VHH binders against q84jc2. Designs and how they scored, part 158

Target 1, 232 residues: q84jc2
Amino acid sequence: MSKMRNLVEEKFLEFYESWVIQLELYLHQLLIAHNNNTMSETELRHLISKLTTHHKAYYTAKWAAIREDVLAFFGSVWLNPLENACSWLTGWKPSMVFRMVDRLRKSRVVLVEAQVKKLEELRVKTKFDEQKIEREMERYQVAMADRKMVELARLGCHVGGESVMVVEAAVRGLSMGLEKMVKAADCVRLKTLKGILDILTPPQCVEFLAAAATFQVQLRRWGNRRHYVTHS
Short names: E, the ipSAE of ESMFold2; O, the ipSAE of OpenDDE; V2, 0.75 times the mean of E and O plus 0.25 times the DockQ between their complexes.

## First folded at step 9 (VHH)

Design lb65 (framework vhh_8fcz_2; at its last look DockQ between E and O 0.02; V2 from the best seeds 0.00; counts 0 for: pae E 6.8 > 2, placed apart)
Fold by ESMFold2-Fast, scan of step 9:
Structure lb65 (fold): chain B 232 residues (1-232), chain A 126 residues (1-126)
Amino acid sequence: as target 1 above (232 residues)
Amino acid sequence: QVQLVESGGGLVQPGGSLRLSCAASGFTFSDYAMNWVRQPPGKGLEWVSGISSSGGQTTYADSVEGRFTIIRDNDKKMVYLQMTSLKTEDTAVYYCARFPYSELWEYLTSGSFDYEGQGTQVTVSS
């Protein structure tokens, strides 16, 4: 490899590969549970809790890694190019999960009107929070092109400890800004996921989580196939 | 032709042990996670255990955790379920299952699975 991975990238790659393998096993459990109408509410809630805990473990590991190197999450080495192309601020775009919610309209038991209204309200709020973060990211990107940043880049060309320290301080400030933005995006993701699960019944939660996991696993497989076979 | 053949079931007393086997053919076995699924009398399918394609990760339903162990041998194209401390509620037809990536949406939307094997009957009775 012409570019070596740093320690944060190596550690998170190992974590993520294990995490995705476990997600696939949970997906198989969800698929079976979804097609079993004799399961108790208690059994279904235990399964939903397994998935919620699994997603919580991801964000716990991610936020620990971001404290050390947030830039590792922009163009992540543990994601294939297709997964990276579909990424929005280092993860899934919150509003996209409502496409999976739309599958519930075709379920055997129709969503009650109160659920449909709450889901639509959540969709609107999620879109609003998403757009707010997009505007913050745009401001961040514009600031990178500012005269002050150009001047700091020029200072980095001078020999001397003072110049190096000024550039390092500026880069640290930029990284802290990105860390806050990524955490804000992750908070929208977690609030959206929790909101959906709070509105849905346990059987509907299982179907939703199965659809979401299916998409994630398939997206990874589609991207990996592109690298697996280069010529027919 | 893809085929999964389960064996090893039988009648056993509560507290007893059984080892189920699943022989796979017609696909690249080492590319797929494998699962054990059971159907108790009068109930729907219940997921029991899963094992990753390499065998490096396993997971279990809460009802069997600590009592059952799933293992695989990729060279022999076999997956096993070692069952100990068997209970009357473990009585079911046990199926070996895989979920191909191309069929995940089909499984989610169809409301049922076409089993590749005939299953093996486990009866726990005093």
Scores: ipSAE 0.720, ipTM 0.902, lowest interface PAE 1.2, mean pLDDT 85
Fold by ESMFold2, look of step 10:
Structure lb65 (fold): chain B 232 residues (1-232), chain A 126 residues (1-126)
Amino acid sequence: as target 1 above (232 residues)
Amino acid sequence: QVQLVESGGGLVQPGGSLRLSCAASGFTFSDYAMNWVRQPPGKGLEWVSGISSSGGQTTYADSVEGRFTIIRDNDKKMVYLQMTSLKTEDTAVYYCARFPYSELWEYLTSGSFDYEGQGTQVTVSS
């Protein structure tokens, strides 16, 4: 059984490495679009759709892998230590992405008042959804602790296969709850991304996606920088 | 308004120990993952260690894993870096940084470290 679990982990790690390479390729296209005023709105929308599809493919693959082994994936095995340390439920924290939008507003992106209002409404909604997930995670952790205490009390009276079955059921319950929470967090991430892209104009979306891809690629490279240390 | 004040650096011999501190103010500290980054002489910034907003997850660069420990205290709004078995390669100015979409974001996307803190100097030399 450990072989099957190892194969799922290996396959997703390979997927993710390829996914990042493709993200770097899309980043090149975003930078060309960013620096080229002759690209049509239709061409910009097509590029934006490619990025959206690429992100959806990540979550599709991630959710399939998590169904097989959420405990391995709760630790975000595909992320380097820097990426993992800064994760909220296996990924970027949705409410914090609005600081990326704030940076763009200080730079080349000019937002009209209607866009600013819509972004603030989305930020509040996103924070509300995050808080709901955090409350549910808290309730889950309390229920998990209570269930564990009941299981330990039962173990104090019983020895053998029944005790093993109770522990196994507790582990399965933990896995199902964690999968639910990770998927909920990912859904907030997707809704937030879509919401931002719906509010921004196509040129603004290209700037946002370029900044996001640059950050993700550079964070990964930076987190991996000292992998090959020579000792003499 | 946001302030991150680093302290605890100094001169130590190889194999020595230091504990760095970072006092935070002007933002909701418990909402952020916190990081230590460092700038060796004549080089760019390097990431050293990070700790999740709750403190439940810690991670380290390969070069410091097993030697450094990151700790946070959300009540006191403090981050610490306990450093042991120090090497000359650890010589750098050490900065405390929020993650993400702040000082570190600007560095990674624009190449400029727009950070108003002084950092704290760690020098490891015989």
Scores: ipSAE 0.042, ipTM 0.521, lowest interface PAE 6.8, mean pLDDT 78
Fold by OpenDDE, look of step 10:
Structure lb65 (fold): chain B 232 residues (1-232), chain A 126 residues (1-126)
Amino acid sequence: as target 1 above (232 residues)
Amino acid sequence: QVQLVESGGGLVQPGGSLRLSCAASGFTFSDYAMNWVRQPPGKGLEWVSGISSSGGQTTYADSVEGRFTIIRDNDKKMVYLQMTSLKTEDTAVYYCARFPYSELWEYLTSGSFDYEGQGTQVTVSS
């Protein structure tokens, strides 16, 4: 896993490690709250708000970083291979959270019919948005397979100043497109998350967020063990 | 066997201070974030504070923010909770707690929690 990292990678790695540690601490709060039937709705909402704020902080940092180097997020050196394998456009697949909700429904979460309907509508919308983004991504990726890509492929044989400039321009163009797509994907993530939280009751939100955080923390741990990666 | 032994509780007047201690054994202490939780009379278990495995990050419930400080000593396998400006609503049995990674889903789904200590009573009264 050890490789040369650029400044953006290093900075974000540091940020992410810290962010995940904090997430775990929030997870502990969520787990306790989940099993505390005496907490008021106000208290639960406040905890939910803390978590949502934490997630917003991640995307704020991410978007700042991708402005500098979006390509860093397509290597994501701060993630282990397992985490990367589960990544969709530099993050979690928005539609996957509905499966998580389904899993919770099979355990202790009881949804009323109105909630189920709204979740289904949101699921459909989320999938539609995902597909739209994927099509756009494909367009940008395929667009690279032109004269500029040929120049890139030939760099090993001929390195000229003009060719390098052409390739760099192509990469910049791709990067701009990728940044746009990544942001779009993140917006879908955020909208999906907000949508779910708006549908669920505060207790259900706490459970959902706890489940999500647990999954994220465990995925990281599983991946690290599997690939002998150690993090602070 | 995992053991968490809390101490330092007592009776104090409002505005007073207490320092709680937790001695941990039976697991790799430095690998786990640690927490303080409390059980007020007639209420459920509530989270109070948490500290990362390295001690580099801490978090607090709003109700205790600015008044309580959590610290840990990994060499001694100790967690502490310095409580100041105590209020009557802080009255509770305080527990030191960890969350085993292997049991996170179990706790989420069943409510089974691994805090083995007997806790320490904190009573704030005039």
Scores: ipSAE 0.835, ipTM 0.938, lowest interface PAE 0.6, mean pLDDT 90
ESMFold2 (binder alone), look of step 10: mean pLDDT 83; pTM 0.847

Design lb66 (framework vhh_8fcz_2)
Fold by ESMFold2-Fast, scan of step 9:
Structure lb66 (fold): chain B 232 residues (1-232), chain A 126 residues (1-126)
Amino acid sequence: as target 1 above (232 residues)
Amino acid sequence: QVQLVESGGGLVQPGGSLRLSCAASGFTFSDYAMNWVRQPPGKGLEWVSGISASGGQTTYADSVEGRFTIIRDNDKKMVYLQMTSLKTEDTAVYYCARFPYSELWEYLTSGSFDYEGQGTQVTVSS
């Protein structure tokens, strides 16, 4: 229903705006920490934990929202057009975080060969998981154009009780399929993030998280500025 | 020209309180999150607290959580740090800081950050 859909969108918009503002504050803390060689491992791990907890809060809120309205996450109202254009299955493309990892090769805290090998193994696994999900999404999209689905769409326009129930069941099935795919994509995101953080040292984790947050904050800023210029 | 002017530092006994002030000019203050950072003797820069552009959100380093409060007044272009239950480990030069979006990558890649203000010295000692 449109009222429930609007409430989900409004609630998540409020949450997301607050979440991104908090991410920027954590980014400032990460930038200072990245350039401070006197921080203890315990202090660095606490900071990394703050970011991990913050990302976990995002997925907790997202999964509650997609249970109610998964379609709100396709072309989201809380994202600007640039952010939406860069989205892959309602979020960041997991393999793209390895671009942030590649930055560590130019860092003051150099990756050792064992880390490079583990990161490459994780990259290959992440790409495999992405391609599996992409094949599932392609099959889903093809099924939407299938003759049987076209017939159900026609029935939904002009028929009584029994046919209405069949169409409603089919629509619920489609929404559940999308929810399953979004959760699968989010699981790959979380596994990839955890995998990277498990391989990296605490100083390298701080630099990685700072790079990722910088990209996210700047992408949002660039998109918002472009929108105002275009509509001014 | 962008300027940040810190004030309010001084000598206090452990358990005492101080209120630091930061006066901003030369940029659209309400567009930027603001931060307090400090440099203790013999250590690098430590991030202390941050406040969102609107003032609606704040965050604190674990070492100061529950003891310090950051606030801002966008009309007056001021940021404040209210410090209570001060400890000897809080002894540092305190700087007010902003991170311009255009400089985030440079700060991350070069590690270079120049203070826009002179800082204010806080000394907690008996």
Scores: ipSAE 0.700, ipTM 0.896, lowest interface PAE 1.4, mean pLDDT 85

Design lb67 (framework vhh_8fcz_2)
Fold by ESMFold2-Fast, scan of step 9:
Structure lb67 (fold): chain B 232 residues (1-232), chain A 126 residues (1-126)
Amino acid sequence: as target 1 above (232 residues)
Amino acid sequence: QVQLVESGGGLVQPGGSLRLSCAASGFTFSDYAMNWVRQPPGKGLEWVSGISGTGGQTTYADSVEGRFTIIRDNDKKMVYLQMTSLKTEDTAVYYCARFPYSELWEYLTSGSFDYEGQGTQVTVSS
């Protein structure tokens, strides 16, 4: 079985490599900004906007790609094995982002009580939304293993136009179901990110985004270098 | 031994131009994004511009967008900052900076970052 990339995989690989390089450049700007107490609120908001726009660009490109081939996002060729191992429904697990939020509790830009309360409320809501998606994925996997897959396997052994039509309709249904679940998971991701940024002050937003980007860049670096995976 | 040597600073009048240079050694230059950062008198360190390892992508701080251009020559292991339409607020010590992957988390948590270079002074005054 030859391992070849389809057109969607090749196009998104090119997009993703460029997107990650740009994220690293923004990370460098965030790290400097985080350690500069003389920046204005306007300057910080512009920087936060650059990162928000960059993340939105990712989802715009992703949703265009999954419309063409959602399966390209399960076991993605643009991600290394470590990044793929850490993926939850084709991306980061929303509740895990609160590990970065927990770090802010010990930062020099202290969270006030009202922010702590709102972040905990958001954490609970995010986990609820995440679990709802997980239950839908479980139901999808069970349905895949049930009557439909048995029938599809039987039909695949028959030659004729009628059986071909039924097989094509079934495959279309499976892909459509996965696309809806991936988009639902991405909506939870974007809602969680927006919720955190809405609760935090601009300096706290910079620190949060820097922490998240640092983790993403280092995870990619660790996976691309075998000695980091074996050493850590 | 990693070294970054900045040069090209000086005194210029508002509206003037300068070209800063950074000579790098001691690491695989093309594997790293390079940055220009500056420290104005009495202020903290400000990020100015960044360029990817291949030079295919560049990013600028809003305050310098359209006025400054970052360039690299990987064969010569050089990074340049071409500055035009200089303003008095561009007065600062300019540093060439590399962010090693192993130090990103430390920089974020401790705020401590030792620059490889000594910087070059740019003064914009009439």
Scores: ipSAE 0.697, ipTM 0.890, lowest interface PAE 1.4, mean pLDDT 85

Design lb68 (framework vhh_8fcz_2)
Fold by ESMFold2-Fast, scan of step 9:
Structure lb68 (fold): chain B 232 residues (1-232), chain A 126 residues (1-126)
Amino acid sequence: as target 1 above (232 residues)
Amino acid sequence: QVQLVESGGGLVQPGGSLRLSCAASGFTFSDYAMNWVRQPPGKGLEWVSGISGSGSQTTYADSVEGRFTIIRDNDKKMVYLQMTSLKTEDTAVYYCARFPYSELWEYLTSGSFDYEGQGTQVTVSS
């Protein structure tokens, strides 16, 4: 099945490269919209919807891919080393997005007290959900070193058919556990994004999404080490 | 020196068509997504359309989707905007734009955008 694993990685690499290119195009639209005070609420909501749909498309593709090979996401070939170093359970750490929210507090578009209160409540809830997943991951990692896993590793040293089947069943169980944890982490990511967008006004949503996309695009470019022509 | 030179604007009646051109120089053209942005009279800068560096992906503002097509020719260092079914609301100065990665945070934080090109005037009038 090594060919199937290679195909999952190759397919998701192709998807992700295209997805990031589209994100950059949406970022350009967000940057112009952020600096245009004449846009209608309807126009802003349509733009926000484009970004929301784009992020949902990512998770739809990711969940299909992890069903086939979740381990591809723990050392992703479509991410550069810097992006991989910044990953928390195969993606961005949900609570870190509030750093982009904190930028809005210093923006010309002022957050009202009711919004600040709801954002702080959401931040606390997000951190709690994060810590719950971190505890489950720690338990999973500890289980990898327990007596039962040591015994399975010992059995797996023999290439006899019946021992191979037991090891393969254990590996499938491990993969299913990781898939469950990755999906749980992604659900916290999506709930956090939706929560923030539900609290913010359309202009604030545009600025938030622009800041988040700018960071993501810049992180990818910094890791890829490209030269740019500067306008003097 | 980086230069973007827009052309192809003019006066056209509602329902008409125009093709705008942008000639780029001074940078590796295929490394950058290119955008068309416009400024209608008395309004702020409005994003119209974007195309990836390879030309494989395009996106459009809802107000122009289905009516405008963005195209690029990397060998000629050109980007085009084919405009059809023009409306009076499309009246604006049209600018060709790129966003260098080094300037993204500055654009986001300073709230200012300087056009790289001089623009081309499109007037849709009955």
Scores: ipSAE 0.707, ipTM 0.896, lowest interface PAE 1.3, mean pLDDT 85

Design lb69 (framework vhh_8fcz_2)
Fold by ESMFold2-Fast, scan of step 9:
Structure lb69 (fold): chain B 232 residues (1-232), chain A 126 residues (1-126)
Amino acid sequence: as target 1 above (232 residues)
Amino acid sequence: QVQLVESGGGLVQPGGSLRLSCAASGFTFSDYAMNWVRQPPGKGLEWVSGISGSGTQTTYADSVEGRFTIIRDNDKKMVYLQMTSLKTEDTAVYYCARFPYSELWEYLTSGSFDYEGQGTQVTVSS
């Protein structure tokens, strides 16, 4: 069934559809650049900067939206069911990008030993940061069984202005906790992306970004194709 | 069968204008973003411009931004590149290209662009 969309969901849906279309256009530019060995380092760095700016724009818009309604990002209406099923705390799982990095080991420009070492160090740090956030998620779930939450649930069964206000304050507190966790997860995503791009050469950065964008575009297309079959 | 047929190239003086055309057939045209790519003498393929399937979004290489305009007509199954203020650096064979969703990973791994057209030569010289 169609869920009634709030203003935050409507605005972010419009933003996200446009953002993904632009990502696909950038992907086509990356694919051509990846297969061109005559591009200068300056030209490649400008292209990489275009992609990093595009990703930063996503997080700028996301963080503005989660201040208003963080719950909109859990089971998002702008994502198809397959994209939602593959989400880890409202986005891609940071450690999974190292699967794209593993592809570079067989690329035209092979990773040198120093890069492999730095990427492994980054992978370990990224997994450690993920585990910290997963522990915070566990603590958050335990808080739902807390004495205070049980008492607030009792009050919520009794319709009255004062009890409604107390329940609303508790829900706002929970939303603020979720916002902090989502932002922490996004910080790990951005640190991981920046770390990888800092270790890789410009041609390797182009290949990595092309692989990541290809996966994202493919995942969206596979999920959307499911709906065409269902509605036939 | 998928076909892309480019036309409109020629010899022009610096500062001149040309309009390139690409006629598409054999696929659902509006489902695919379309691209113009070029190959200058002695260089690899350079991406020039792209347009979304609906035509509502466009993007340009920094070297052509403000000088070139990409347009599409989905009813006619055409994509165009309007080129103004042409420079000698714009001399290249221009290709119309699409990247099928099912083949994106193959393009990344093999560098094959099977759905590129035959190309049209643009020469900018005095």
Scores: ipSAE 0.705, ipTM 0.895, lowest interface PAE 1.3, mean pLDDT 85

Design lb7 (framework vhh_8fcz_2)
Fold by ESMFold2-Fast, scan of step 9:
Structure lb7 (fold): chain B 232 residues (1-232), chain A 126 residues (1-126)
Amino acid sequence: as target 1 above (232 residues)
Amino acid sequence: QVQLVESGGGLVQPGGSLRLSCAASGFTFSDYAMNWVRQPPGKGLEWVSGISGSGGQTTYADSVEGRFTIIRDNDKKMVYLQMTSLKTEDTAVYYCARFTYSELWEYLTSGSFDYEGQGTQVTVSS
């Protein structure tokens, strides 16, 4: 089991390192595009599509990995301590992206009334979906403290065929519950991202994606500096 | 002080080839992704290609995919753009660019890039 968990961690570490390097390269494209008002709508839509595809690739790889070992995503070895400290159920908190959206209100490419209304509706729905997941996590934590689970933990130190089997079943149930919650949180993330991109114009999408990617790349660089004696 | 010095541009016929060079100094070269960007006459800056700090990953604008190759030599602190099958639309001033990030994570302006300088002129004509 330990060996299998190590393999999952190693494979995802390789994937994630490559994925964030590619995100930074896409960020550079977004920053140039953001400062070029002569790009066609087709060119902007293609760049937005590249970013959307890149994020979908992340969730495809993540969901395959959590089926094998969801616990690897709580305190992930491919994330630095700062990135881990900023995580909400193994990823970004969906409602936080509306802070990036608020930046667009002060942009030269100002949001129209209809967009503002749709974004507010999406914000309310996103917060409602987050609250549902948080209540589910609370129920999960309460269930883990149930008297039966306490009793199983007590018996887990004894080597007996029957007690070993019931402890293993309980641990598998624990992991399955976490997997469902992580997938639910990721679905809210994807719905929120898609909802924002569907409301925004292509130039606004580029600005939004550039802001989000800048924050993600910068957070990683700041956390990594904690281990470096020389600042980049 | 950070310096990026481009060279290798010139006049070429359509279908021709050129190799652009960028000499970097004033920073730990291998810690930064490097980019080539271009400015056609009367247009804004267009991103052309990027390469990771290690050189292990590259990406290209659709308009140059399959025709251009970005490479780097970290020992010599050089990044290159090998251009083949040149088209008249490739006519531009080419700049080598490094992106840096300010310590302000809350603002879009936390990203910045260094491409100041003369660049290198590429002219594709008959």
Scores: ipSAE 0.552, ipTM 0.818, lowest interface PAE 2.1, mean pLDDT 83

Design lb70 (framework vhh_8fcz_2)
Fold by ESMFold2-Fast, scan of step 9:
Structure lb70 (fold): chain B 232 residues (1-232), chain A 126 residues (1-126)
Amino acid sequence: as target 1 above (232 residues)
Amino acid sequence: QVQLVESGGGLVQPGGSLRLSCAASGFTFSDYAMNWVRQPPGKGLEWVSGISGSGRQTTYADSVEGRFTIIRDNDKKMVYLQMTSLKTEDTAVYYCARFPYSELWEYLTSGSFDYEGQGTQVTVSS
């Protein structure tokens, strides 16, 4: 790998470690707020804003990094193997956040029927958007295996200015296609989060964000910590 | 046995300062973020501040930002809350808290939170 690619990976690893640590601190604030029914709507909205700003900071950093090296996000070195195994197009699968929404049905803060209907409509739309991206991903993967790409790969094995230039152009095209696809997936993620938060009341938003952050923190810890259990 | 022991509270006039201390034992201190939470009279538990295990990252509630500073000494297994420009609304019992990963879902779903320490009373009055 090139020095530039290593530098992108190093910078994003440093960013991501700090970002996750900050998410855990915000999670602790959310957990306390969730259990406090004396907080004002204004106080709750400020806390929700901290979390949405934190998530926006992640995508700002990610999009800057993928402009330099989108391939760093496929099998990321800053994610443990469990986190990588759970990834869908370099991040969480948009429709899976509705599992966190389902937890609100069992919570102290009940959803009204109008909210349930809007959330179901959003779930269906989100599923449609992710299926569209999955079809594009499949087309992209198939295109990589066609004869033209195989021929370009063969040319890359020989020393020559023209063949090197053609291979480099093809690799740039592949990277640009992946960048566009990753950004499309991230737009679905952000749109889904915004949609959920727009439907929920501030106390429900706090519980939803706390559930999502809990899952993210737990998943990272499960992958990072090795425990042996005997079943008898 | 996990223990958190808070100290440093007292009666202070508005505009005054206090430093709260939390002594931790029974766990690998540097592996956990530590928090200060408070319960004002007649209100629920309010999160005040948090610090990462390494001490490199801190976060504050809007109501205390610029006035309070959280610091930790991992060698001594201590967390401190330096409070300045104290206001009447800062009156509360202050607790030192950590959130074990094994209890996050229980806390979220059952609404139960048990203090690991006894807390320390801070009273700001003229």
Scores: ipSAE 0.688, ipTM 0.888, lowest interface PAE 1.4, mean pLDDT 85

Design lb71 (framework vhh_8fcz_2)
Fold by ESMFold2-Fast, scan of step 9:
Structure lb71 (fold): chain B 232 residues (1-232), chain A 126 residues (1-126)
Amino acid sequence: as target 1 above (232 residues)
Amino acid sequence: QVQLVESGGGLVQPGGSLRLSCAASGFTFSDYAMNWVRQPPGKGLEWVSGISGSGGTTTYADSVEGRFTIIRDNDKKMVYLQMTSLKTEDTAVYYCARFPYSELWEYLTSGSFDYEGQGTQVTVSS
């Protein structure tokens, strides 16, 4: 779809492109660290901290941007069509990261039984929080089809000062509702990420973060290889 | 027929400077981030520095931050590592490395890397 980019979209596109480029460089560092069994716990924890800080920077920028224009995050111009198709409420689906955790079961850095139990408990909790948000989104979509919204849409088709104010108030309310749901989803993402990193040892954290970053980078490259021109 | 050729290593005294070079061929150089990785005697591979395909973004290991600078010349298909204030701990074989997107899962799964380059020895001693 052809469209003009607004200021929020332009600024976040510039931010996101730089953020992904930095993520790729951190991924290369993680891949080398994963293959080095002579690194100290302090060195590994510092590397893990770089990645967690990088992810926090993303959410700081995102939350500032959605305050201005949350709709920019539904069908984002800085994401290719494949990335947008795989999106769950403007980002990665929280439960999906447990597939990256399953990768650790095949690695030389084996999970112990106590870790497996804690990860399963976290997986169940994450799935529960995810389903709560999905129910809220469904309620939101049903409310969009509410008789009141249909009446507002009819009023918006008429030229008149009073109808304009009523439509503007309704649109503001809809945007605030979406912003709240996106932030709730992002809180589940951050909570899930922190929970996994708290359960794993530093070498396991490095492998987990490397797997997650590899998937994110691969998804972007697969979508870009589609040779589909996006109109701007 | 992808090839990376490192050069510029040698013997240098502590506090000295050295510039490493890596000549790339067989791929579209500007499409790939490039990295410097080193292996000190008796230790595993250590990541040193990385640079994006455009050269606009650089990242450094804490141990070398403020002392080393990574730069690239896409027209010449070269990547460089400018090393200053060298320490005995910087003694290592230095490798130039790229990670093709098609091979990232293989690198993660294999637990080892085959570098296209043969490396260049840096020895810091008096």
Scores: ipSAE 0.682, ipTM 0.887, lowest interface PAE 1.4, mean pLDDT 85

